# VH-VL binders against Probable D-xylose utilization operon transcriptional repressor (gntR), part 10

Target 1, 226 residues: Probable D-xylose utilization operon transcriptional repressor (gntR), of Paenarthrobacter nicotinovorans (Arthrobacter nicotinovorans) (q8gal4)
Amino acid sequence: MDATSKRLTRTTVASQVRDFIVMEIAQGRLPLGAPVREMEIAAQLGTSQTPVREAFRELAALGLLESRIHVGTRVRQLAEKDLVEAVPIRSALEGIAGRLAANNYHKHAEEVRGSFEAMKEVAEGGDRRVFAAASTTFHRSVVRAAENASLLRAWNALGIEVMTILAMASSDIPLDDAAESHRPIVDALEAGDPELAEHALTHHVAAYLPATAHSNGGVDAAVQAS

## First folded at step 1 (VH-VL)

Design pB6 (framework fv_pozelimab)
Fold by ESMFold2-Fast, scan of step 1:
Structure pB6 (fold): chain C 226 residues (1-226), chain A 123 residues (1-123), chain B 107 residues (1-107)
Amino acid sequence: as target 1 above (226 residues)
Amino acid sequence: QVQLQESGPGLVKPSETLSLTCTVSGGSISDYYWTWIRQPPGKGLEWIGYIYYSGSTNYNPSLKSRATISVDTSKNQFSLKLSSVTAADTAVYYCARETYYEDYSTVYYFDYWGQGTLVTVSS
Amino acid sequence: AIQMTQSPSSLSASVGDRVTITCRASQGIDNYLGWYQQKPGKAPKLLIYAASSLQSGVPSRFAGRGSGTDFTLTISSLQPEDFATYYCLQDYNYPYTFGQGTKVEIK
């Protein structure tokens, strides 16, 4: 085989390294706040440091890794401040999406139902990385069902999958319980009830707030009033 | 402010294990990588390996089968053991702190070094 | 392993001279290059990291340049305390490798 082949491969070594690190984080084998050494990952995966460095740059840009001068690279420890700021925005956007999606559900029922069933199926397998992806896909399907391009664009800008990965890594919640927590959303959408769907989405997303944030009246008011 | 000091025997017999300790003062051993580097008389520098304060290690492949680095955070120390030594292991051994710089790339470097300790392997 | 080659192996210079030392990597290493100064009987001291970043406390007469395979360390006006051996180091790939050293000695 000609080593100068111009055929593009779908998966690069750097993307394989990235996927490996994300999997280790999601499964809890690479704990939040833990140091990550480029040379150690390269040796473990039998590759050179170049694709590992490319993967680290990409993961840092995504917010899964962080590097500080004189400290080294670490798995990001998601600050409560990040969740307190992002969850109310996500809750508001997904509430709007639920209200609009209830009216359009007949056009999107197969995608939403399919995403929910896929989330339940991967939960049975116990893979937290795959579950995080499936959960994100489900929420995106609801936002798509709203048939509002500006809403989808705004929602995509929030980095939901990264936050979900970090949440799964920091939680011992059984995946089947996590999957089932989405059932009220599907039920409301199938009923075609915009008010119920908005409530189901806002309540579900608000539950992602850290328990300590609920002691702050301003945060509670923002979540419940929105 | 941060200072590193090597300690260990100046003479080691062939086939024995060389054991060195580095004591860190003026700063915490936590949250840094710590490295060993050696220099044979009249020659250049050779990287031996590193340890992160949590215990994770990596070694130069040429020395991996013989080298062991360990850390004792309670004493603010880290150590090198090199087994089955020969005359080729005669060198000044340095300990150093390894840290990094990041902007568009993550570059590692050694910002503080011990004074070095000469180890002679001879019968 | 990445081979680091310095040029020249030694040079003679006078106080006030401009001195340039070159380091060449056997493959591209981007900016993953540091420069260290070693005085006789002493430990090496970091001068430059990331090819061109000056370490705090190091005099501004020291400057690093380069990227990829070719790097230079320049001392714009040599001082008496600068007579030493200089080493480049790549941290692009494991294991870390040093150049063989360039000795700067008095003319």
Scores: ipSAE 0.000, ipTM 0.470, lowest interface PAE 13.9, mean pLDDT 84

Design pB7 (framework fv_pozelimab)
Fold by ESMFold2-Fast, scan of step 1:
Order: C-alpha cells, then structure tokens, then sequence
Structure pB7 (fold): chain C 226 residues (1-226), chain A 117 residues (1-117), chain B 107 residues (1-107)
C-alpha cells in the first residue's frame, strides 16, 4: 500500500486531485496555458483516470482549466479582456464595501485584522495557493463588514478566489509585497474613514488592470460595454 | 510501521529554553506534516504547531512568539524549542504525524517536561 | 479560535452499556472532526476521522455522527478496554483545538 495512494482516499480522490492541480497552478509549476493530461496526472498521483477526469470536469467548471475540442485540456490563461471586464466591477463592489465597512469596523475588527495577519503569515511560507485563499478571505472579511447581504452575494458571484489564483500564477510579485499592499485598506478601516476606505479598496483593486489599459479608460470601457 | 520517539531533558529551569527532538523510524519523514502536542498534568490536549518536511511551519497563536519547530530530513528528526518557559509549560509533550487525510495517525509515547527551579 | 465543548465531562458505565459522548463547536466546522481515545499514561489513539469514518483497526462498536456544530461518539456495547478519556478535535481551522475530554469510568 503506497503512502501517496492512501493520502488520496479521505472524502474523495477527485477532490484531492483537484487540490493538487490548484496548488500546481498557483505555484507556477503548471504554467498558464500548459496542456494537462489525465493519464500523466493519474500516473503522478498513483490513482486511476476516473477521479482525475472528475477533477478536470470540476476545475473546468470553476474556470481554472479549459477543455477544447481537438486541443485537449489546458490551464486557463487570463486574457487582458477578462481583467478589463472583471477588475472594474470588483473595484466598484469593494469600494462600496470599504465605505460601508468603515462605519461597522468596530464590530468586525478582529476578523479583518486576523485575516490580514494570516495573509502576511501565509506569505512567509511561500505557498501561492494558500496565499490566494488567504487574500480572498481578507477581501471577503471587508465585504462581510459592510453588512450588506446583496453586496456579499454579488461579490461571491465573481469567482474572486479563482481569479486570484490565476492572477498570482501570472505574476512574479513577491508574496510579502502582495500581503503588504493590503495594509492601506486596514489602516483606512481602523481610522473609520469611509472616503479613505473606498479610495484604498478601489485603488488597490484597480492596480490589477494591465498597464496597456489606462486607468480611467479601462474602467469606462467596461462600464459602457453593456 | 512508523514509530515516533521523543527525547530531551525532563527538567528545565524557568526562563530557559525547552528543547525536544522526535525521531521517526519505520518510514520517511518526507511528504508529511509533523506536529507537537502537549498535555499538562491532569488537563487536556493543546496543539503546539506543525512543520512540513520542506520547512514550512504553522504555530498555535498562543505559543507563536516562543515556539520554533525545525526538521532535519537527513536524520529523520524534527524538533521543538520553546523559549522563556514557566511552570505553566510543565506538560507531557507528544510528537505526532499529521496525515493528508486530516488526522494524527502516529504518536510518540510522550515525554514529561517539568519546569521548576 | 474555535472552542470545542464536550458533554459530559465524565460518566460512569458498566461493561455492555451503550455510551454516548457529545461535542459542540463554537462555529460550523462541516465534518472536520476527529475522535481520540487516551488511556492513562498512554498517547492518544485515533478512533474516528471526518466525523463518521472509522479508522482501520478500530472496533465497529465505535461510531461517530454529526456535521456542522454538533457531534456524537457512541460506543454500542462498552468493553473493559474502553474505559478511557475521549477527546474530540476540530481540524477545520488553525489552531487545531481539542475538547476538554470526557472520562469514561467503571461504575
């Protein structure tokens, strides 16, 4: 009995295969756009193709993998178009969240500070997948602090964790720098300043727009695309 | 047939550093998380922290400022150092393996560490 | 930190009895709960993981149930070797936290 095979048998082998692939993508070991083959993953993890195929279907549904006729399965690449469309929407939603959260911060300070410190700690470990989860948890804590259920539902619908995983895989930013870039958000919320918090969130998120899309033009283009 | 064995001094003076080593036999230290758990006499269990064989660590926040876990894959050992000890650190210290299936499957027999002058 | 509360703290039972121990989490932990048995002077031993999965080599008289915040460990017909302290453990989030323990004593 192989230790690797045993490690892949708790809830479902498929869910553990999925976690492995997500980790490989986040760490850059499985590059964006790279082909992913069921048989190769199955052989690497010492499992059959069935759970690997199941994991591939789930990851494709989540948008981390792309299945193409005649080309096979590949790790999704974030196109500039995807960022131009999603980042302005996220920026607007998180800006609203920051403004509202500043007024409620005293009720949510432990959660927000805790998630920020957790993100910094995870950054020291170098695991980009775990960092993507921690970063997503931090942003969600700010949105939750807004105490607006509709806003939280809209934000959750954007698939922020998947986008964060893909963004980190496509970026060489050091994780400690990525973590520290969130400090102005925490500072604004602790100051209880709604205008400053909105600005901190919108500026932070908008920084993810590609350099080729000038700031205001990119946002305006996305808003007017309807 | 993995076996874990704790070793280290049974008596440590207040303010000094407690140092323990866990030796792993019957299996490789690679690809697993290795952890320390303690139990003060007559009390319950407290998780201290883990180390993955690559060196990545995580600690109980209550002990993070004082605890350091390290691993030596060539010796199949991992170790705990706990600085600035007080009588509250008197406990049986266990080393254990954390399996990817999310449980502690193998434990050392435990070693009692008494903090007193 | 997630607080784990066990009930009762101790109980007295006879061989052949059905014993039930409960464990409550201060927040939802899905099925990320394990049960450990500790005999005097010995290290804890895994009985159940993922709330309801019996560890290989553990007698079938042990059963776990529950999800979310409320969990139970049942011993359907207590044997002499089952007199021990039982601990629940949440592994949903760091730090991992144990319940305070339930001591099962001979009546």
Amino acid sequence: as target 1 above (226 residues)
Amino acid sequence: QVQLQESGPGLVKPSETLSLTCTVSGGSISDYYWTWIRQPPGKGLEWIGYIYYSGSTNYNPSLKSRATISVDTSKNQFSLKLSSVTAADTAVYYCARWDYEDYFDYWGQGTLVTVSS
Amino acid sequence: AIQMTQSPSSLSASVGDRVTITCRASQGIDNYLGWYQQKPGKAPKLLIYAASSLQSGVPSRFAGRGSGTDFTLTISSLQPEDFATYYCLQDYNYPYTFGQGTKVEIK
Scores: ipSAE 0.000, ipTM 0.400, lowest interface PAE 17.1, mean pLDDT 83

Design pB8 (framework fv_pozelimab)
Fold by ESMFold2-Fast, scan of step 1:
Structure pB8 (fold): chain C 226 residues (1-226), chain A 119 residues (1-119), chain B 107 residues (1-107)
Amino acid sequence: as target 1 above (226 residues)
Amino acid sequence: QVQLQESGPGLVKPSETLSLTCTVSGGSISDYYWTWIRQPPGKGLEWIGYIYYSGSTNYNPSLKSRATISVDTSKNQFSLKLSSVTAADTAVYYCARLEDYGEYWFDPWGQGTLVTVSS
Amino acid sequence: AIQMTQSPSSLSASVGDRVTITCRASQGIDNYLGWYQQKPGKAPKLLIYAASSLQSGVPSRFAGRGSGTDFTLTISSLQPEDFATYYCLQDYNYPYTFGQGTKVEIK
């Protein structure tokens, strides 16, 4: 009874509700755009309304849920417009990060390589939510290797983890293929080639653009290099 | 426009079960929460409980042991049963739709029906 | 249960007056508060939800403000049809609880 009591007090019910919803979204059981009702979640999990409401507010602040009058609370629908707007910005920031990180790679090689290996290991387990987190950690490790605090702050402001969760939920790409697509980035950084690293990051991120947005993925390495 | 109408006996004897029905017209009962609220004469409003059209319920703890709300989707109706009534249960009983969009509000409401508990 | 206390219990006002009534929650309820108007013999009507959002069809002279524990409903220029009893309702947690009501009477 003591052990159970301690477990309940260590982890808030609200955080458990939040984790449950995130997992349901990542696994596709709560589809993008689907309504999510506080009362139904409370009933399903056998808890009171208050922690569910707290979890909803946290997830709305993170951009995973959205609540509007007459529409209700829904899983955010990652629209083509959102990707068309965000991906070019992310591509530009990560291209700069790659260029700078290549010059500093020897100082950050263990973190970058370690996060890449972790992403591959997570991919074997098949958990898309855990993969989204691992992928975000990998990209952040490259941005950190750039040793530019302003760049890291700008990158963090884009909400990359939320976008990755939503993208993985709407994608049927095998996770091992998704993990392996990051190998050219690691190879370029290990080569210590700033131009190659910038191109590898730019090309990789541009692949997240919807097929209908642009014929060549919506970004041009020459334009970004200029 | 969705309209709600309460119906049931206006007089119930002490110790008996109060039974009220709310008829929903102008729209489907499906995909909504439905609720009962009461108001003793000259006093404020008290929430009784709600039901989702699928049958899930929640009640005011003060009434949970006596209150039962049920739904009949084929008749577009939901009902309240309150057992072991006393004079304290004399009130105007309202049915209402409970909107659930991150915030909860009661709209629309039935006109209300007075239930007097007396011998 | 969360207790909702309204102040004043009643007030007398004239047409054209600015009327303010308050609602206090016994604990923090963020913005999960609604205001309802009830005329004698009638069902309550929703005026404001989420503390400050005006319901469609409700005149703009009604305004809600507040968050946490202290909330107000203001009627900027009282009209004859506004003489009624006003109730606040917290929808933060069940059981949902109403204030005792504030009766706005003609002076």
Scores: ipSAE 0.014, ipTM 0.532, lowest interface PAE 8.0, mean pLDDT 85

Design tA (framework fv_tarlatamab_arm2)
Fold by ESMFold2-Fast, scan of step 1:
Structure tA (fold): chain C 226 residues (1-226), chain A 122 residues (1-122), chain B 109 residues (1-109)
Amino acid sequence: as target 1 above (226 residues)
Amino acid sequence: EVQLVESGGGLVQPGGSLKLSCAASGFTFSGYAMNWVRQAPGKGLEWVARIRSKANSYATYYADSVKDRFTISRDDSKNTAYLQMNNLKTEDTAVYYCVRHYKYSDYWFDYWGQGTLVTVSS
Amino acid sequence: QTVVTQEPSLTVSPGGTVTLTCGSSTGAVTSGYYPNWVQQKPGQAPRGLIGDTSNKHSGTPARFSGSLLGGKAALTLSGVQPEDEAEYYCLLYYGGAWVFGGGTKLTVL
């Protein structure tokens, strides 16, 4: 299957609606746990409900929105327990992604470098939620560079963007430090070193685990239980 | 002239506590990140902790070997950085150095103090 | 545990050229590790020589240079002087933590 010729472009109305909602969440104007209504978004953006429904479906698949029968659609809100469980899985998946992406990097270098530079630019603005969105875009670009559709689907299902927003909102790490902490990942990929890339991703992601989890066995407790 | 002067070192029993001070002069202290680095007798250098400036929310970082036992802090009104050391172990015996990071990069070590000796012994 | 590796000792004649290296257990050392080099003479506090791979600190003599060589950080001394006899430490940045190498004792004779 030619997935590239069937892929939606970023210039579609649905993708513009998706980007708008992501930025509203990142900027705090659409709080975690808040209800989101198709009609209100359609009216705000001057569009029909069809592309808004498509955007809602995409955002639900990305773990940013959650729909339930008779309660409607809301911005997903994760508990600390969910982070303790998801971080070890994310670390393992991104480690695999890094190893594979190092071998394919020449095909994806522009996207990965571009997302890294974008992350540095938003760090200068000081907005932690906007940074969380940029960081998520960078990590997704690395997973995409792995050229493994099953891996990308599994990674998308973890709700990475909401987890990153929560981690950044609760963190005292300066944004320039946060951005620069990703440079070893880019350098390993550019060097085409699969082992270094795997290590860089696993080490980086493990740092997202909440401080309280380290006292209770942290990442090791969750991984050993599985 | 940049100067960093450490004080507060001494002899302490295992399980004890000690607070080190680093008095800075010759530069605008509040604009710089500060580090503590230690050196055990006859051994190499080991990074201990870092505290950033107010512009970076006084963010703190620790080596795994001292995490949850040591606390780095600063008082910009006194041009002083501190290292509170709790639950001291014999392996914490070392000369402790106060180190400044370069103003335009928190990733450069430029000026070092003369060090203060901490001995943890029964 | 991440380990930073340096040559334990090196010897060079006055006026000679010597290169010290700094490797990581995590793989190739790149600029993203912000390699730093510090010098320590017997009985003295360490002093900064080089930061961010190749950038010289104030007061570092022109004969010192930093670079990346073969997947490692490198410190090169050209035209070595007797006063350059010292311990040289490298340190690398790992996303929040700094790790020192074991040090290289440079003997000038």
Scores: ipSAE 0.000, ipTM 0.459, lowest interface PAE 12.9, mean pLDDT 83

Design tA1 (from tA with heavy chain V99T H101G K103L Y104S S105H D106Y W108Y F109M Y111V; framework fv_tarlatamab_arm2)
Fold by ESMFold2-Fast, scan of step 1:
Structure tA1 (fold): chain C 226 residues (1-226), chain A 122 residues (1-122), chain B 109 residues (1-109)
Amino acid sequence: as target 1 above (226 residues)
Amino acid sequence: EVQLVESGGGLVQPGGSLKLSCAASGFTFSGYAMNWVRQAPGKGLEWVARIRSKANSYATYYADSVKDRFTISRDDSKNTAYLQMNNLKTEDTAVYYCTRGYLSHYYYMDVWGQGTLVTVSS
Amino acid sequence: QTVVTQEPSLTVSPGGTVTLTCGSSTGAVTSGYYPNWVQQKPGQAPRGLIGDTSNKHSGTPARFSGSLLGGKAALTLSGVQPEDEAEYYCLLYYGGAWVFGGGTKLTVL
């Protein structure tokens, strides 16, 4: 990572490698659970192994890649249990955020609506990685509108962007449909309806649970495991 | 035992006014949002107005067709919701229903009254 | 501005299965629009049937179920009875306002 100023105004080779791998994962070209070899990535991008190794370390720290002794480096695979455990927690936190944000919406309307419109525009472009980032930005704008620093810190600790990238990689959902699924959240917030906003966010997030979780124990199993 | 009873309908001339009442019983009225929905003769249902509970500052919402002409209100001490209708038009002729609205994500327009007929004619 | 669309009429035989749909002009219908279904028989007040996509109201027979299908809300009747002949309305929530569909007249023959 090259920080020539307090702001990143240009990218390093390692940063470009990171972006490439994230894009490959998000677009499904680098499948979840697939092995990732430093030499192969270096050869593909016409670079040395040093910046690739740096990128691998950073992506492992972010939870997109995992390295195991004798197994090597792989794209992290979200197990059904990971979603069954994480989604109810995210749903609860974002529900609280929605309820609080509805009361403060007039102060945050431009940011929330702006991020929703940006997400719709990105969806038209078809880039799943860029969409994952836009979707994360939208959800974070709602959490920020709650004006509760502890809630924002807890939400940031969940690794929502990483999980969204991995979910987009395993999903065939059209991005236009994914973006449009957020409209009820914006509508509830604009109405200034705290209970409706809480419900819109809990329902939206709960939809990220895999269908097999419902037939095999569902949300109750996740709550018992927690 | 949960019941809503509408009253106050009748015949009125265009430009006139009427105030409808909805008396609630059998539940904790103050905790629920209340809606007015109307149905013109031989036509479908149309949502008119909503008022929220005290916890939500009695926030009110209106269909564009009635905005600035109708006012929804409530008196929790009397378990009653109201719809004040001003500057009535022939298009406002309908049966007006009171319905219990959303309390939480498990209660959306579950209980309806029998309706009260409003006829606007010249 | 938002229009909610339903099939104008549907026919089903006693004991049969029928699915009514509810679509929106603004895009795919999701649970965030809190799809509700109400039943109205001629000369009677409407009665709540399903709320919040799939939650049955008190007194709703087991043969009724709500779901989301192909970007629309759906009401499915399995083992239809003659008394199920009625007008069925869906309604969706849009930031403070409810919007009703045009209704589906279900004929049981």
Scores: ipSAE 0.005, ipTM 0.496, lowest interface PAE 11.7, mean pLDDT 83

Design tA2 (from tA with heavy chain V99T H101D Y102L K103Y Y104K S105G D106Y Y107S W108Y; framework fv_tarlatamab_arm2)
Fold by ESMFold2-Fast, scan of step 1:
Structure tA2 (fold): chain C 226 residues (1-226), chain A 122 residues (1-122), chain B 109 residues (1-109)
Amino acid sequence: as target 1 above (226 residues)
Amino acid sequence: EVQLVESGGGLVQPGGSLKLSCAASGFTFSGYAMNWVRQAPGKGLEWVARIRSKANSYATYYADSVKDRFTISRDDSKNTAYLQMNNLKTEDTAVYYCTRDLYKGYSYFDYWGQGTLVTVSS
Amino acid sequence: QTVVTQEPSLTVSPGGTVTLTCGSSTGAVTSGYYPNWVQQKPGQAPRGLIGDTSNKHSGTPARFSGSLLGGKAALTLSGVQPEDEAEYYCLLYYGGAWVFGGGTKLTVL
């Protein structure tokens, strides 16, 4: 007779390991730069090393873990300079995306609204990692609505999901407020207003800059001042 | 163990009404959105209605084919979801399943009831 | 209205690999549609296989995997077993509502 398992989630063991590690990082319990060992994670979660190794490979590909032959595996440390460099580029790309998406919105409204609603549902759960993924999906839906393949490729090259996870890990903003901060983007797109959509996206993304960098190149980061 | 048990199906004349119940056990019912899905004899699955948790103000959604005729509701104190069906048509003949979906952002449809048969005919 | 499209039927040999796809009339399927996959065998209630694009429920065998492929949601079976012969449905999220695909009958020969 086969025994059935009682589980809190209905995902694969490898994906559960991956989710656990991402959650520990996002919530600050697994510090940036900390070493991570397969056997320790396997022991902590009561599983074999095979799904843990699979999860490590996936997280390394996503840029959350860094693994080298003689150094071992550690949580990747995203330096403040990386955000100072990437956020202005992301802001410019998403501003262009918003302007173009406003003109095409009627063809993409279901996807954009759907991802915004999903982000609101995720906020209810309080899981900052899951929120980071939902937020990334929402921004990608706007970029996709621009109907510009080069723009989407450039945006995908920036590693937005990893940056969002790390930003969530270093932020204490309530998730309901984080989700609601995206409403001006949706409103501008619904209005079909390219200038308003460009403004909404550039302002929103600029808020991701660290407070220490808010005087950098005219990027408005006053919302982070508190 | 997680269980969903549908009841209330039966034979009804066109234009009639019927109320289905879905009794849930083995999980925190109040945290899940609940769905009704139907399957006509020999046909595919068709989503009918959805009701969200209290945290989402019990928001309700309906397929166009049943809008204004069907009403989904829930009683969290009894761990039960309901589907009130009015002005039934022959094309509403189907097995009706209940199933859960989103909980704190994770997509499910992992557990389904065994279904209850609704037959609309003269 | 919105139509979700699946292959009506597919055939695969035991031990083989097959990929079922799920497309939307509104455009490319992305993770924002929260693709779900459901299996139904003759005379049985449906059973959830995969939610949220790639997340499996605890009862789903390791040979099943979910992904996004070529602008569609995909369900891949590797090392197909005879008991995998069934109808497979996808469903996509549109705001608060769900829409089912027409189903794929998988035949294992």
Scores: ipSAE 0.000, ipTM 0.468, lowest interface PAE 13.2, mean pLDDT 82

Design tA3 (from tA with heavy chain Y102G K103S S105P D106Y Y107W W108Y Y111V; framework fv_tarlatamab_arm2)
Fold by ESMFold2-Fast, scan of step 1:
Structure tA3 (fold): chain C 226 residues (1-226), chain A 122 residues (1-122), chain B 109 residues (1-109)
Amino acid sequence: as target 1 above (226 residues)
Amino acid sequence: EVQLVESGGGLVQPGGSLKLSCAASGFTFSGYAMNWVRQAPGKGLEWVARIRSKANSYATYYADSVKDRFTISRDDSKNTAYLQMNNLKTEDTAVYYCVRHGSYPYWYFDVWGQGTLVTVSS
Amino acid sequence: QTVVTQEPSLTVSPGGTVTLTCGSSTGAVTSGYYPNWVQQKPGQAPRGLIGDTSNKHSGTPARFSGSLLGGKAALTLSGVQPEDEAEYYCLLYYGGAWVFGGGTKLTVL
């Protein structure tokens, strides 16, 4: 009974492998850029290579793993160049989301307020990777409040979790300050002000640009590029 | 060892008052939000109140069933949370649990006390 | 007033799979409601199982998983054991306040 509860079941094994790897990445035990071997994961979880290979393909499609012939599989490593390119796109999508969400906020206020409060509470524990997950959940709640399925699909395709983990890992900003930096977004949405919400989200997301990008044109350049 | 220990429960008549205490040990109490959750005999769980940390200005939240009668508070110097219950009604009869927001990465309701029974009866 | 709805009771055979759901009167449940799952056995204090939709608490067996399914939060047990017979509660976050579901009594036969 206890022994069987430790084993992965055949019907859910690929899903359990995916969840395991995602958690290892999120908690920093599997660093960005680290090699990941099918045989080692299979041995560690007491399963065959088939479901591990399936999980690897799915995680590669989600942008968390990268696999190439003769190079092997690695946790996807985001270069600063990738963030410089993705941040303006994210800024534009979230600006649109904020504008639409402000008009719908009365239908979504509980979810958005709830996610903001939860992010502040997570900040009290000091775990930057866990905060990255909470921050991602908050931004997703705003995008969902826009009530635009195409926008949500496009936003999900950007790999926001990995971007946020990297941004938090490369920063020494106190987490309570990071959480509080989202308050202007909530205030604009609660006011039902589409222009202010668009501005708050666009400006907030642009601040995720690496310091070297700030030196090359700054947050304003990223916002304009959006 | 992370632990929460409730005290202060007992028998009280309708209209009476009781103050529950929750003593915390084994973690940095001041950094965590604290909750009170109750369960009437043979019934389900009901969230009662929450108090945030000093970083969030000790903000308090209450279930509509108790908001004008109950007051949640904390004393970080004593690692203790409190629930002051006034104008008690028979429907307030329940086991009251003190609950912490969880340790990372599971910051929700991970540490529960064993509960203290409050009986409101004539 | 906001109501969180769960199946009152479910029955599953040992080794089987069962999914419990958690719905909100305010609309579709998303990760922004931070769905939590709590287990309570008779005469015992509750214990946390899942937080933030799918994050497992310390000591939660691998056979438990959390997800979002069809506009509801879901708790799935795969390869159910007799000791999983218990009351399961979900709770959702609403801008400062938490609301529990009515609980699902899981019977393992």
Scores: ipSAE 0.007, ipTM 0.470, lowest interface PAE 12.0, mean pLDDT 82

